VH-VL binders against q86iv5. Designs and how they scored, part 37

Target 1, 237 residues: q86iv5
Amino acid sequence: LDSCSICVDFVGNSLNDLLNIILNSGVIGTCGDLCSAVPGGQIVDTVCDLLCDYVGVDEFIKLISDVDPDPIYICEKISVCKTNDNAAASLDLVQINPQNGTVGGTFTLSIAYTVTNTIATGQLAFNIIDPTGNAFGDAVLLVQQSPEQYTQQFQFQATPSEQESFPNGLYTVQALVCEGSCGSPHPNTYTLANGTTTFTISGADSSSMSGAGSFSGSSQSTQTGAASGSGSGFALF
Short names: E, the ipSAE of ESMFold2; O, the ipSAE of ESMFold2 at other seeds; V2, 0.75 times the mean of E and O plus 0.25 times the DockQ between their complexes.

## First folded at step 12 (VH-VL; framework fv_ciduvectamig_arm2)

Design p6 (at its last look DockQ between E and O 0.05; V2 from the best seeds 0.00; counts 0 for: pae O 12.4 > 2, placed apart)
Fold by ESMFold2, look of step 12:
Structure p6 (fold): chain C 237 residues (1-237), chain A 122 residues (1-122), chain B 110 residues (1-110)
Amino acid sequence: as target 1 above (237 residues)
Amino acid sequence: QVQLQQSGPRLVRPSQTLSLTCAISGDSVSSTSAAWSWIRQSPSRGLEWLGRTWYRSKWYNDYAESVKSRITVNPDTSRNQFTLQLNSVTPEDTALYYCAREGYKYGAFDIWGQGTLVTVSS
Amino acid sequence: QSALTQPASVSGSPGQSITISCTGTSSDVGYYKYVSWYQQHPDKAPKVLLYYVTNRPSGVSSRFSGSKSGNTASLTISGLQAEDQADYHCSSYTRSSTFVFGGGTKLTVL
């Protein structure tokens, strides 16, 4: 496990707790003051102190309090994650199965990509746009991805929820390979490649569904290839 | 290479205190990148984490709720070891006891002792 | 009563793939990525197979892989071998700064 992945995971999991501590505390003079208040015990406190001490408490608070805080960017600014402004990749395949499915069905998105210049810290991400323009997605973290060919799969179940109802119609899948966080406005961030595909949902028995209810969907990823990247999903939308 | 060597009695009478020792070689009990845990195993309960000690500017302990009122885990920096004390034992405390290292980078128990089978019986 | 739910047993033939589930709550498996898996042969201490959901320590075969979705973690063993016959345990770090284990799964290779 590398320090970059640990940093991105810590920041992603602890960002809201850190913001609440900063907002609700009158003075924070040391990393110990901040980090001892973060829930998670020894493991989380140690990671927090190491990262905070490395950059200094004032800069750490400033990065976390940014208008658009981004775990990858934060970890790059504290130099735990590397950047490569010359990273390069291409998308070889964006494929979804089944191409024609139903509400409640499981879809598998398969992405193949080729790195041609090392991705230092980036993402393989997807965005699915429903017929009404609503979008959802997921991503995996890519750390020091050397030039090679890779494949990645994402799965999701089309279970209606307050976040996505999965209406009948045509869906557009957009896949991205990025240096930095896909879609981020921060420095050292590049979309290296993108690709699209489509699928349809039909035949749902939504006309007979009574009342209002909330449903949830989730995604799962598996990477195959010459090197493995850790899953570090974010909601990109 | 890091190794954990356990010692302590194998038979303890009910209401007494169970005391076990774990000696560390190849690492320090005061390492700020590790914590030192006790875990037990029985056929009826499987693996059960009991508690840990760890050092960052001072010593800390965390204990499982099920044993919190009876357990103490202590470091001994001069002997480079840590101990388990479990008070007021009953036959339900009969188990195979392990000490283990947990590294903060792993979030897992990467080094285990050999195990000590402790029977609580009259 | 174990805090995490695993199937009591699983079996497979050499060369097959099997998956062992580990289900907890949003306060453990669903909270952090500190989920780990251990292999235990008879009369031996457990040995870590995976940590941080997907990571393999040095010397652990790439046939072992892991994933997590919501409150459920999974260990997948591909290309089953006779040596894989053992007990398998999952563990999760909790929001309360403790560790919990699953009840264990006995894998039989037929």
Scores: ipSAE 0.007, ipTM 0.520, lowest interface PAE 10.2, mean pLDDT 83
Fold by ESMFold2 at other seeds, look of step 12:
Structure p6 (fold): chain C 237 residues (1-237), chain A 122 residues (1-122), chain B 110 residues (1-110)
Amino acid sequence: as target 1 above (237 residues)
Amino acid sequence: QVQLQQSGPRLVRPSQTLSLTCAISGDSVSSTSAAWSWIRQSPSRGLEWLGRTWYRSKWYNDYAESVKSRITVNPDTSRNQFTLQLNSVTPEDTALYYCAREGYKYGAFDIWGQGTLVTVSS
Amino acid sequence: QSALTQPASVSGSPGQSITISCTGTSSDVGYYKYVSWYQQHPDKAPKVLLYYVTNRPSGVSSRFSGSKSGNTASLTISGLQAEDQADYHCSSYTRSSTFVFGGGTKLTVL
């Protein structure tokens, strides 16, 4: 049901605001008290009220206040997202192109996977580990993925930033298909398949270019052909 | 009707603290339906949100990462106002500074102050 | 969070319709994200034009309308008038509890 995607995206985008309000409020007696305090406007307020009213304000606060909150898990506990403890999948392909590239270059990660028992609510996720051990990544939400073969692509530009410099060397790509949130310790969460590949970055020092270079900022993964919204933060698993 | 009136110095020396005040009429700084922000504008960077203060049984602050180590936004309920303090200013902090009300139900900055042009120079 | 991309300038003749785009990531402009629009005349503070992508505050002309598709929000001004000549800014609320503005668009009425 499309309600699951709406819930996961709302919780993921509003979790920090909700936690701040809950932990530091002296009075929260209704969903209106909580949800009207969340910045984000009418649509956010409406979705917050609907989800909160569905389970009641006390249960909603309890779920959000979990020590290790997880948007997928929260939406499963309020019964907007379903679980399948028997979900099954395999990774058919984890491939990155080019396998040998340069700083500032664009890399495309292609992942093919086969679902053999329905993934009720889960993720297709990846990490890229640079030569120094620093990692970045992304994930796409999977809702009611029936048994079938699927392909996803993620793209990033290796533009140096304070958070990832893209040093020369060997990079490791880890990809996961999960029921539940990949890497989460919560119940009903399983790593169904994993795979790895590698690539290298080499090239001229950006500072050696004549005049202003085009290298700046940070690179983020882009989702192609996905059914649901995607996060833009680094994945940990 | 709600109005925001700004005050503060227009000239600040490098390394000093920029301090601006926004007085509120027609609303309360402790309103649970609003948040109170500072936004600056320069020709090279355009509009840039700096931070906010807001009240929900307790006072909260949120700050932009670009200034988080140097900024403080404080409410003053007795004067019905809020202030900006930006430490260790440089000429790059030269800008037109606005205070603004964020309406939670609107999801936007619906009331703006008149603006204060602050120059950081020796 | 990431910056919002707007065209630097746009022009139109009186009576025409023009559209200004505002593009970001899914965390800035995605399905559940709201976008607001501001009009700013020279030497004036910005004035809210639209909120929640499509909603107009009371007193804002119905010539201003908004939409969103994918990660792009759009402001449309129909029946362009001389007083519409101004700068236009988009803004969104991001996951990190912060606001981001587009670079602004200068509308010239020819």
Scores: ipSAE 0.006, ipTM 0.444, lowest interface PAE 12.4, mean pLDDT 81
ESMFold2 (binder alone), look of step 12: mean pLDDT 93; pTM 0.952

## First folded at step 13 (VH-VL; framework fv_ciduvectamig_arm2)

Design q1 (at its last look DockQ between E and O 0.01; V2 from the best seeds 0.00; counts 0 for: pae O 10.6 > 2, placed apart)
Fold by ESMFold2, look of step 13:
Structure q1 (fold): chain C 237 residues (1-237), chain A 122 residues (1-122), chain B 110 residues (1-110)
Amino acid sequence: as target 1 above (237 residues)
Amino acid sequence: QVQLQQSGPRLVRPSQTLSLTCAISGDSVDSKSAAWSWIRQSPSRGLEWLGRTYYRSKWYNDYAESVKSRITVNPDTSRNQFTLQLNSVTPEDTALYYCAREGYKYGAFDIWGQGTLVTVSS
Amino acid sequence: QSALTQPASVSGSPGQSITISCTGTSSNVGYYKYVSWYQQHPDKAPKVLLYYVDNRPSGVSSRFSGSKSGNTASLTISGLQAEDQADYHCSSYTRSSTFVFGGGTKLTVL
């Protein structure tokens, strides 16, 4: 794993703990004061110290305490992740199968995209919007994605939960390829391509409120390696 | 020197909203080095943290799971105070209510109000 | 139903040392070091004795000390005095940005 991915992973996993430590510490004078309190073992503490020492404790706290903190943006501001304001890509395919399914069924979202100018640090993201306007989705980190064609599949099971009951009706899938974090207002952030598709759920009812959906994904490249990742609860609104 | 002065009714009827006020002197409710909590005490449950409000770059609230659906803690910068609202009270909400400051004492309540004994009965 | 477990009572004679335990979980006492102890005399508001496991505010006797191991924090009172007769409460900050308290311990000085 490269320094950018390590930074984004650290910030994404530790942001809540960092905010709690900042809130509960009276005076933080050094990176050691902050980072030694982060749970997760000495490797986590070491990554924290290195990132914090690079920009200084006051700047690090400022970046973490942003009203809209964003792991990719933070790692770009630290200069561990690169940006490309000229990144370019297109979406070749946004397809969901089956297009007509039932509650409890498994749906596969297939996304193909072509990078035409390197994505330095960005995301492949999607949202699924149910008939009532409730949304859920996921994103995968893209680091140094050279010009090439890429594919990614996501699967989810339409199991009712407190977050999503999977009512009958028309669902909209939104897919985005971005430089930077998709939907972020921060500098060096661009939506490079977007696409939509739809599917329906019919013939079933929702009887339980258990479990949030989870996603798995894979990607494939004809010339270079592609990013992959484990799910997050990211939504595109 | 920081002081917290509580006010509000001592008797509330079931299903009504309990409202208490904590006035702050010697500090500001929007202080970037403090958070402002409500804590109650009863013989059956001991001390129970209910929730807080604090300002950093914006206003934040945190609430205990046991009361999360019924509680609101609000700051008032113009009066330099903060309030507790607890909706739909029952006799189980009878307790001695404290307001408290979480200052720069590393997750500790260093300044407490005098306490308000609230009875919920018909 | 307290989130943190304390003994209901403890006793000791003047001059002795006593220890009060406070046991939680990996999501509270075992997660951060934001553990604090409060002394409460009858009809008084609680008074902070220790914070951040073992730090004493100014004006708190060095007879009060704290420690933490795993999911259990401890308050130790050395050189027990009659004025130490009070209720003692532990508190922990949680990963969910909340606080939890123990059920309290009544200390009796014999």
Scores: ipSAE 0.421, ipTM 0.763, lowest interface PAE 2.8, mean pLDDT 87
Fold by ESMFold2 at other seeds, look of step 13:
Structure q1 (fold): chain C 237 residues (1-237), chain A 122 residues (1-122), chain B 110 residues (1-110)
Amino acid sequence: as target 1 above (237 residues)
Amino acid sequence: QVQLQQSGPRLVRPSQTLSLTCAISGDSVDSKSAAWSWIRQSPSRGLEWLGRTYYRSKWYNDYAESVKSRITVNPDTSRNQFTLQLNSVTPEDTALYYCAREGYKYGAFDIWGQGTLVTVSS
Amino acid sequence: QSALTQPASVSGSPGQSITISCTGTSSNVGYYKYVSWYQQHPDKAPKVLLYYVDNRPSGVSSRFSGSKSGNTASLTISGLQAEDQADYHCSSYTRSSTFVFGGGTKLTVL
């Protein structure tokens, strides 16, 4: 169980709660004062206390209160996630199948990439842009990815919903491999590689209440953990 | 090696209180790295988490909303055990009851008791 | 009725791979990575197979693997063996400091 992955998961899930607690109180003197107010019970409070005590409450509050808080960046500043300013990678393949599909069909996104210098803490991120400009997608946390070739597959079913109707037309897939959070302005953050592909959807649309939903992934590399994200959170593209 | 040993009656009449005990060996009920849960299993509802007790500076309890008004989970440090008390039982409470340890870092039930089948009928 | 949705049954032949899904909401499976899987043989207590989505306890075969995307977690069993015939349960910690379970999946090895 990796301490970097636990930190990123905690901060990513609790960042808005932490910020609201900090902004709604005048003075917070201890990690206990802050962390006991975070919703999530025993497990979340314990992780919060451990991370906060590691850095000190004043520094923890300062990191969270930054005008552009970033879970990976925060965990790097806490020093539970490592950085590598010399990380390097290339995208070998960004492919979606089928390239021509239908509403309700299953699409598989395959991404192959080669790490040439270790990614210490970064992301494999993708964004799918529908014909009207609406975007959805996901990002997978990469921790201590050694030089090697990697593949990752994602699947989704094009089931119409209020969030994404899957209109007929051309869809654009954008993929990034990054050290740090993709698109983040913070130090120690780099876009290492990018790629695009497209696919089309043909057929009648529907008003079903099912969504564009979750993605699932598999990889030839050792899975170390994933941060769940949405297409709206990808603002990078 | 941590082990959980359950005890208690297997037949309870409607409106009575169901009481079960879980004895802990190889760990402490007041361990700051664990929490202690009761979980039941029935064919109609599958596995159902009922509640837990744990020690962090003081004793805490969390209970499932479905039983919150009727349940108490109590630690006993002197005997190194914890108990389930479920008041005003009905036939809907008939189930196989387990105690379980929740690991500190994992959010999962890594040690289970042997189970106690409790029947609520007249 | 369960808080997490699993298929009621799956089947496979020895040597095949099978996948069991576990779908929840943004308040449970989609909120934290505290998702776990349990194997239960008849008349036995559940045994943890995976925790924190994809971590195996000591003594659990590498044939068991896990993943999560959005509100859905998955358990994959590769190289299916006769002893894998059992019930499989998923569990998730929730935003409300509770645990929820799936309805369970009966795996039959043909």
Scores: ipSAE 0.007, ipTM 0.520, lowest interface PAE 10.6, mean pLDDT 84
ESMFold2 (binder alone), look of step 13: mean pLDDT 92; pTM 0.951

Design q2 (at its last look DockQ between E and O 0.03; V2 from the best seeds 0.00; counts 0 for: pae E 12.3 > 2, placed apart)
Fold by ESMFold2 at other seeds, look of step 13:
Structure q2 (fold): chain C 237 residues (1-237), chain A 122 residues (1-122), chain B 110 residues (1-110)
Amino acid sequence: as target 1 above (237 residues)
Amino acid sequence: QVQLQQSGPRLVRPSQTLSLTCAISGDSVDSTSAAWSWIRQSPSRGLEWLGRTYYRSKWYNDYAESVKSRITVNPDTSRNQFTLQLNSVTPEDTALYYCAREGRKYGAFDIWGQGTLVTVSS
Amino acid sequence: QSALTQPASVSGSPGQSITISCTGTSSNVGYYKYVSWYQQHPDKAPKVLLYYVDNRPSGVSSRFSGSKSGNTASLTISGLQAEDQADYHCSSYTRSSTFVFGGGTKLTVL
């Protein structure tokens, strides 16, 4: 793991706790004051201290307290993550199988993309829009993705939950490749490519069911590139 | 040196608004090292935190889930005080009401007002 | 229904040590270290004894100590004295930016 990935993962996992600590405590004079209160054990405290000490406690608090905090943007402002305003990519394939499935069934989303100018710090993201307009999705962090062809697969089970009931009808999948956080208004952020596909769900009336959906992703590289295999859904767009 | 002095009516009718005031001496309501809370105590519920107001570049409020639809806590910098308003009271809101300062970063109520016993009755 | 569970009463003899438990959940006592303890004598406002689990404010006797393990915090009073007879309350800050209290413990010094 590189410093950029460590920073984005830490900020993404701890941002709500950092905000809560900053707002509750009033005066925070040292990085130790802030970081020792963050739950997650000694490793989390150590990463927090390193990042906070790198820029100084006042600047760290300012970045965390931004009205529109964004882990990738924060890590770029700290200079732990690089940017490339000339990043470029295309989407080669956005495919979901099965095209026609059932409530409770398993769906596999396959995305292939080609990077033509390095993505310094960005995302491969997807959004699934149900027939009523409700959306859910995920994203994978892309760090220093050199010009190559890449593939990624995501799998989910259409188990009804309070967050998504999986009603019968037509679903739309939107996939994005971005420099920076997809959908973010922050500087150095670009949508490099997008693509869509659709699928249908049929089955029993899901209005009488509740359950939970989950996501898992795996990274595949068809050339010399590599990607990290866990996702986050900041900019669900 | 810091003291909190409470004032307000001790009898309120059902469906009315309970309004209490907490005057601060020796500190400022807009101090960035403090937050200002209302806490009540009853035999059936014990101590119950209701909500707070505090200044961190702007004003913030946090409210207990049980009362969030009925409560407002407001600062008044010109009088150096803060207020509790609790709408649509019932006899179950009968309690001893405290204002308190949450001092520093450790989340503790280090200074308390004298308490006001409020009865909600017709 | 108190968010934190304390024993309703505890008793001890002068010179003994007693411990009062405060059990919450992973969203309050088990989440942050913002746990505090308050002593309340009859007809008086609560007074802070401990904050951040085991830190004592100026003027609080070293006979009062605290600890936390998992979702349970503990207040220990060593060398019990007659003036320790009071109600004791625990409090925890939560991950949702609120505070919760225990039901209180009435300590009787025999």
Scores: ipSAE 0.122, ipTM 0.612, lowest interface PAE 5.5, mean pLDDT 86
Fold by ESMFold2, look of step 13:
Structure q2 (fold): chain C 237 residues (1-237), chain A 122 residues (1-122), chain B 110 residues (1-110)
Amino acid sequence: as target 1 above (237 residues)
Amino acid sequence: QVQLQQSGPRLVRPSQTLSLTCAISGDSVDSTSAAWSWIRQSPSRGLEWLGRTYYRSKWYNDYAESVKSRITVNPDTSRNQFTLQLNSVTPEDTALYYCAREGRKYGAFDIWGQGTLVTVSS
Amino acid sequence: QSALTQPASVSGSPGQSITISCTGTSSNVGYYKYVSWYQQHPDKAPKVLLYYVDNRPSGVSSRFSGSKSGNTASLTISGLQAEDQADYHCSSYTRSSTFVFGGGTKLTVL
């Protein structure tokens, strides 16, 4: 792995722990003060010390304590990840299979995109919006993506949970290619291309071996954006 | 071989400013793997850390509470040096002054200057 | 009055092991692993023996070892030799971004 990917992975995995240490631990004056408290063992401690020492503990704490902390932005500010304000790309294909499925089924999202000016550090991201407006998604880090055509797949299973019940109806898929973190307000961040597609979930295929009845159930949930949500790990724009 | 060479006056009058210089060879004052400290030693107080300067994307300083209101430690990248400035000295500031490098591991002074005995008297 | 407490002096015979203690608080020795030890011969600058509690720089004899428990760090010198006669200082990084030293321990080899 390259230094940029290592930085983004570390910050992304450790951001909540770092923020909690900063907010609750009192005086911190060195990178060792901060990094020795981060869980994850020797490798995590070493990466933390290297990145923190590179920029200095005061600046590292400032970046992590931002009101809207962003792993890609943090790694750009410490110059481990590069930026390109002129990055450019287009979406060639946003396709989901199956386009008509059932709760519990597996869906594969395929995204093809063309980079026309290098993406220095960015994301390929998607957001799935259910019929009630609830959203979930994911993203892949893009580092030094030269001008070329690319394809990426994402897979998810429509298994109901407290975060997403997968109601029957029409689902909207949003796909984005970004320089920087998709949806981030930070400098050097751009949405380069976006695309949408849809799919449906219809009729539960679950059945009871002992029952002669039909399943007729409903669940209702309300979910807001990531910063105001009920603790989601989902990607939101 | 990293070495620290100290210079400055050995006699300073009360109420004046004590100024010492530490020249660095074999390393750079703006090295991101080091910090640069002043430490003094006297029979009554033993070793006493005074303060440091270091570069990590910008310059930082940390100072001991006992001298914080009177001390400045400054880097000089063009001469590859760092300086101690201690204002308003009294006879209690009489001591053997060392400059030292704090290595990349933090919490350890792995290179020390030769020491400068400074006497504060009228 | 030193921030870290060391015995003023210790003594031992050649071949013995001796231990020098360094007691601080939960804000220095008890907080981080940034504890170091220095040997100082007369009219010489201190020389680092141990850092990070128990790490030995290149060229330092394996007879020097360190440990920490709670707010107390320890330097152990095994196989005591005449050249070990010196002053020994402990140091700790603090939660306030400062360093503190112990008062020093004079080791006499009998």
Scores: ipSAE 0.007, ipTM 0.426, lowest interface PAE 12.3, mean pLDDT 83
ESMFold2 (binder alone), look of step 13: mean pLDDT 93; pTM 0.953

